# Designs tried in a protein design chat: VH-VL binders against Protein RESPONSE TO ABA AND SALT 1 (RAS1). Part 9

Target 1, 230 residues: Protein RESPONSE TO ABA AND SALT 1 (RAS1), of Arabidopsis thaliana (Mouse-ear cress) (o04515)
Amino acid sequence: MPNTSSSQSFTIFVDGWLIRHRYFVEQLMCASSLDETNRISLEEQQSLVAQFLSHCLQYYQEKFASVSLAGDNVFTFFCPPWFNSYAKLILWVGDFKPSLVFKLTEVSVADLTRHQKDRISSLKSETRRKEREVMRDFALVQQSVADPPVMLAARRVGAVGMVDGEETDLEEAMEVLKAGMAAAMNNADQLRCSTVGKVVEILTPPQAIKVLRTIGQLHLRLRDRDQERA

## First folded at step 19 (VH-VL)

Design v4 (from q2 with light chain S95G)
Fold by OpenDDE, fold request of step 20:
Structure v4 (fold): chain C 230 residues (1-230), chain A 122 residues (1-122), chain B 111 residues (1-111)
Amino acid sequence: as target 1 above (230 residues)
Amino acid sequence: EVQLVESGGGLVQPGRSLRLSCAASGFTFDDYAMNWVRQAPGKGLEWVSGISWNSGYTYYADSVQGRFTISRDNGKNSLYLQMNSLRAEDTALYFCAKGDTYYLFESAFDIWGQGTMVTVSS
Amino acid sequence: QSELTQPRSVSGSPGQSVTISCTGTSSDVGYYNYVHWYQQHPGKAPKLLISDVSKRPSGVPDRFSGSKSGNTASLTISGLQAEDEADYYCSSWTGYSTFYVFGTGTDVTVL
């Protein structure tokens, strides 16, 4: 079986995932467009929300598995080929910034109660704090690129070549960097998942469906490559 | 003092229904997700069901899905479990458990009741 | 998955350290940090010992600690005391389908 690079395997996964994602987004659109009289049952709403959240979670779980279990190159996920040029500009640690969910909530839901607003405000503050923590960790990992082993290797590659022991040192340094990057990405992904989950729990199912619709649509837009050809 | 008190347990025949109640005190009830956990005699803990602060979201274990219904009345600081189509395997001590956070999915259970015994027997 | 895997029993002498493992999958314990530990004495309700892999609630002695590596979470009891004899359960959030699961439980005996 051709060693399809772990990156190829994930790409294949994403293609299938996107097909399912489009289907879910359509369901969310339909559910959110219904008036109060024609609304689907509470149980159906809950089911739709749970299924969509599970679908989104699966993406990050597979991402985690690809990088941490299968040993795929973590750097690919910081510049994913499945993202369009616009997405690449707004990427925060390999995906959307978790706090973006709050903006999407504000745009999607007009009838928030005072209690919900207060809870969302609190969550927003917490999320931003955690974002800063993730960024600090990420920055530390990035700074490690300037560590002596990497720098020495970089200097020598242009000059006399790497001596036998230096290649090993560079490889080890790269592994440390990759591990750090993977950890930061995992933390960011967990923050994304938890933030969305928490926002959903603050909201009623009808409100949540509107927000999830918007999130789902955003994901499609970020992965739409056809817009780059136009 | 934070306290949970379960009630409504008893002996029932298979196929019958029973409603459990949990009275909460000592904390802001609608700031926490609530759960039911059961323990069969001499067995381990089994999560049964969870409900969000506003009753917007409910989750069930596969073993009780479609038969049990979790609900809450925040005005009465009360949690309920409607159990329908009871089976022998539902025999257990049922605990009311408070989440330690506002959110259901991330919560550990920091406060437990003493439990109410449900026995399903022919 | 209906349950997380724990050893059936663990024993130690007073003052020793014992470790209880809790093994799940890459989609629960291996992915989430929502692993919790509970202590249950005979005839009593469970008590929260550790939340979120390693957080210790107030009132829980510092001899209790939690960690996670891969798909396995661990509870370590250092300086084992007679009062630590109890059943211990791990739990984890497992996603939006199964939601919560407990471990099979571990009987800790102080020799």
Scores: ipSAE 0.898, ipTM 0.961, lowest interface PAE 0.5, mean pLDDT 92
Fold by ESMFold2, last read:
Structure v4 (fold): chain C 230 residues (1-230), chain A 122 residues (1-122), chain B 111 residues (1-111)
Amino acid sequence: as target 1 above (230 residues)
Amino acid sequence: EVQLVESGGGLVQPGRSLRLSCAASGFTFDDYAMNWVRQAPGKGLEWVSGISWNSGYTYYADSVQGRFTISRDNGKNSLYLQMNSLRAEDTALYFCAKGDTYYLFESAFDIWGQGTMVTVSS
Amino acid sequence: QSELTQPRSVSGSPGQSVTISCTGTSSDVGYYNYVHWYQQHPGKAPKLLISDVSKRPSGVPDRFSGSKSGNTASLTISGLQAEDEADYYCSSWTGYSTFYVFGTGTDVTVL
């Protein structure tokens, strides 16, 4: 049997994904140029936006597949080795918080219309509500480890020795917990993707390119290796 | 009363062009994504194209990419489909459809027109 | 699959329940919750029945319900009535490349 875990396979995927990500960030930086004589066409801007969003979706779809197969390694995705040490301090359900995109929009775009501002304000409120729902559901999954059957089985490990029924009870409880945590992470990732997609649709392509450039640059910063420890 | 009324269908020869129109009324047109969906005689539904509220983003089915162009005029509450290089397989009833949210990618189509028939035949 | 697979036809007697399946992939129906259902009577425009897997729009009878498991969405018609005889289509968002896809359609016959 191969001894590579799904989280190790995902780390290999991320390495390749980051190479492609760097080239997309370069394209986004070039496309955000203010030079009218060299500005790419609106059609090319729309295509770049679609390609970058597809690139981001590929990451989360591959993550979903990997988390679903992770078994005991599911916890690695909540403190992932592909993020640097400082980034891990600010993660929300294993990745950045969906509502961060609103701050990134604010710092990246200076020419929002009133209609766009109103839509973004409404989306921000909706996103914060959904973030609370994700956290409530995630907390319920985490609290399930304190359920009496789980606590009784865990307390008995090593006390008298495990009887057959107690070992299977703990295994069943851990499988339910792992599935619940994987589902909660997928819900968080769905909210991340939908929130970025909705912000993009509110924005014009030139505005969206600036926001996606900032998002892409942030992703690179959060994954730079820890230089002071290396 | 919310209405979508398509027009511009007809009989055309292969290789020619046709422009469909959809007049919207009874809702704030600027706040919704809009779509074209077609149905060949005796066949199922096929999504053709969609356009965001501000025309910033357009998407096309592979079968029409490069030949069809979706557009909208929010000042006239109108949606358009420019169909170039028409083929026999483009023969269908073409529906105008309103998304049920502001966003194209999550849209269900809650309001439909009755369709305009396009026949491409030599 | 470039389309979502549905059974060609389903039939039932008045008052019975019928279920229509809509099978996609782990990259569309199995991943996104943007799965919708439409009813179409002959010669008429489609009508939205269910949005977002299970949400029933105002005015749609509560005998229509939707669900999803794995890569398959399901529409259930409980208490089948003669007026339910029609074609039924599912749809799903598929990402920024193919974008949107309809199912192959199911002809429901009320015996």
Scores: ipSAE 0.813, ipTM 0.916, lowest interface PAE 0.8, mean pLDDT 87
Fold by OpenDDE, last read:
Structure v4 (fold): chain C 230 residues (1-230), chain A 122 residues (1-122), chain B 111 residues (1-111)
Amino acid sequence: as target 1 above (230 residues)
Amino acid sequence: EVQLVESGGGLVQPGRSLRLSCAASGFTFDDYAMNWVRQAPGKGLEWVSGISWNSGYTYYADSVQGRFTISRDNGKNSLYLQMNSLRAEDTALYFCAKGDTYYLFESAFDIWGQGTMVTVSS
Amino acid sequence: QSELTQPRSVSGSPGQSVTISCTGTSSDVGYYNYVHWYQQHPGKAPKLLISDVSKRPSGVPDRFSGSKSGNTASLTISGLQAEDEADYYCSSWTGYSTFYVFGTGTDVTVL
């Protein structure tokens, strides 16, 4: 029963986070729609970017705190109840794939300089390499589900009760699995945050605002449950 | 040789302004984020401000927010710190510090200048 | 968060190992691996010793090593030498609001 209470706490956080997120997305939409003459000041642009990045970072920090510090069930985050069915199809280690940011950048920004393109290309290569590393680690964790303690328990489900010690072995195996999954998820989340941060720094504030708008909108679409009714 | 040379320090009265400069040499200046770090006499290090490669993004410590402005001229390989409304607490040796990566937020400071002394006193 | 917490002073004899701790929060040291260590001799500019928790730059002796557990990063100096007597500072990126912070500094004395 204690595991249900912790997942509820994060869900409550997400509800509040989404309200703020919508507000930021609206601001980004407004800022990105302004022509050069009516553009907000550089300082205001920088502030908006920093605030939105902080907002996004907060989500992952709270997620980290929930799983790694409060002991919330990490499995919940691999199939989050706050994601819609569409989101579940595109999940990579509990959220969007970090390299997706590059596609979103391509769609959002048409006036990249040669220098920016080169830097983005380099970053893309690096990000993909790191994604592979995360996936390798995650795959190892997934394979551990087939370990004898877990498999023995699965085979005995509905048959003869677990013998003395087997329950303990299963519990230990599950803890190792959970810890591994949490670690992989944390690494993935850090990669997501880092990738977005780096892309932003490659771009000018006006360009970054366009990309962040797109990212923000995507996050809303992934969490919009009303789209499932259509 | 990679080098950072600070200048512009001096004695000023409270409420006055001062502009620090840092001349960079020996590396591609616009490939790195740049920072200012200060150290009050007999005290520890304090990060003051950072600026991205293209000046698109600037960050400040709370202690200097709204009073200091970091800027750079990549054509001149120069970093600047405009300090307004100076206070006694701003008295420190100010270091120019180069980031070790292209990106400001993940960078360690791998190259430091020798610093320029700013003294704010009535 | 204004500063990362370090011990005020650490001492050791030549050849011994000493460890300096740097404690932050779950939002900085505990979350990212953007923890760095600097050495500063009296009257000199700081020098980068360790970057990203455990990366050693070229020219830094292998007797310097870095690690992290939870919200605490650690710098270990093995085989302590007289030349290691200096002030040591950790730093960390702390997010887009406060951005960077240094530790309170540790005075290392070789006895």
Scores: ipSAE 0.900, ipTM 0.961, lowest interface PAE 0.5, mean pLDDT 92
Fold by OpenDDE, fold request of step 20:
Structure v4 (fold): chain C 230 residues (1-230), chain A 122 residues (1-122), chain B 111 residues (1-111)
Amino acid sequence: as target 1 above (230 residues)
Amino acid sequence: EVQLVESGGGLVQPGRSLRLSCAASGFTFDDYAMNWVRQAPGKGLEWVSGISWNSGYTYYADSVQGRFTISRDNGKNSLYLQMNSLRAEDTALYFCAKGDTYYLFESAFDIWGQGTMVTVSS
Amino acid sequence: QSELTQPRSVSGSPGQSVTISCTGTSSDVGYYNYVHWYQQHPGKAPKLLISDVSKRPSGVPDRFSGSKSGNTASLTISGLQAEDEADYYCSSWTGYSTFYVFGTGTDVTVL
């Protein structure tokens, strides 16, 4: 019973978060559409960037709190009900792949300096390396499900019922799995946040606004359920 | 040798302005985020402000927001802190601190100057 | 929160191990591994001791180690030496609003 209430709480959070997210995306759209003459001040640009990044960070922090602190079912976050079917196809460890940010950057920003390109290239390599590390860790956790004790317990539950003590073992194994999954997800989320933050710092505020707009729009598209009706 | 040297500190009256400078040497200045940290006499460390490599992004502690401005000149390997509307509580030793990475938000401060003393007193 | 919570003082005899805690929230210390430790001797500038929870910079003795559990980071000094007597500060990135915070500081005394 307590897990359902926590999951509901996060869902409620997401609903509110999405409202704010739409607002930010609109702001980013407006800011990115302005010509040099009508551009908002540097301070305003910096503020908008910081606010949006904070907004995004809040999502993952709340997610972390929900799963790791409140004990919400981590598996729900691997297939979140707030994602559409398309999103489910492109999900990497419960969300977008961090290296996707680089593609979005390339599409969003046409006037990168040589220095920026070099830094982005370096960051891309680093990010990909870290992605592989996260995937390795994730794979190790997944493999643990196939461990003989877990498999035996699972088979027994289906066939004969659980023997005394096996229920406890299975429960413990499941908790270990959940904890491992939660850790992997957290690492992935941190990598997402850090990658976006680093890309932003490589870029000028006007460039960053364009990239963040694209990222923000992507998030909305991934959560838009109306596209499933078409 | 990697070095940071602060200057510009002194005695000022409340409401006045002061500009601190930090001269960097021994490393590629524009490859690192830079920060100001202060320490009031007999007190702990307080982060004041940070600036990205290209000055694209600046952040401030709430205590100095709207009053202080961090800036840098990469051509001169220099970091600055413009302090306006100074208050008694701004009295502190101000350290220039180099980030250990290119990025401001993830950086630890691996190199510190010796600090410059700012005293705000009537 | 304006500061991370540290014990005011910690003491130990030479050769002993001491641990300094740094407690934040689930949004800073508990979430990111951007926790750093600094050593400051009287009248000196701070020195980076540990970065990213557990990374030891070159020149820092191996008797210094860092860890984190939950919302609390820890600095352990093993084999305490007289030269370790100093103030120790933790720090953490706290997001794009408050950005950086230091701990309240811990005075380490070698008895």
Scores: ipSAE 0.896, ipTM 0.961, lowest interface PAE 0.4, mean pLDDT 92

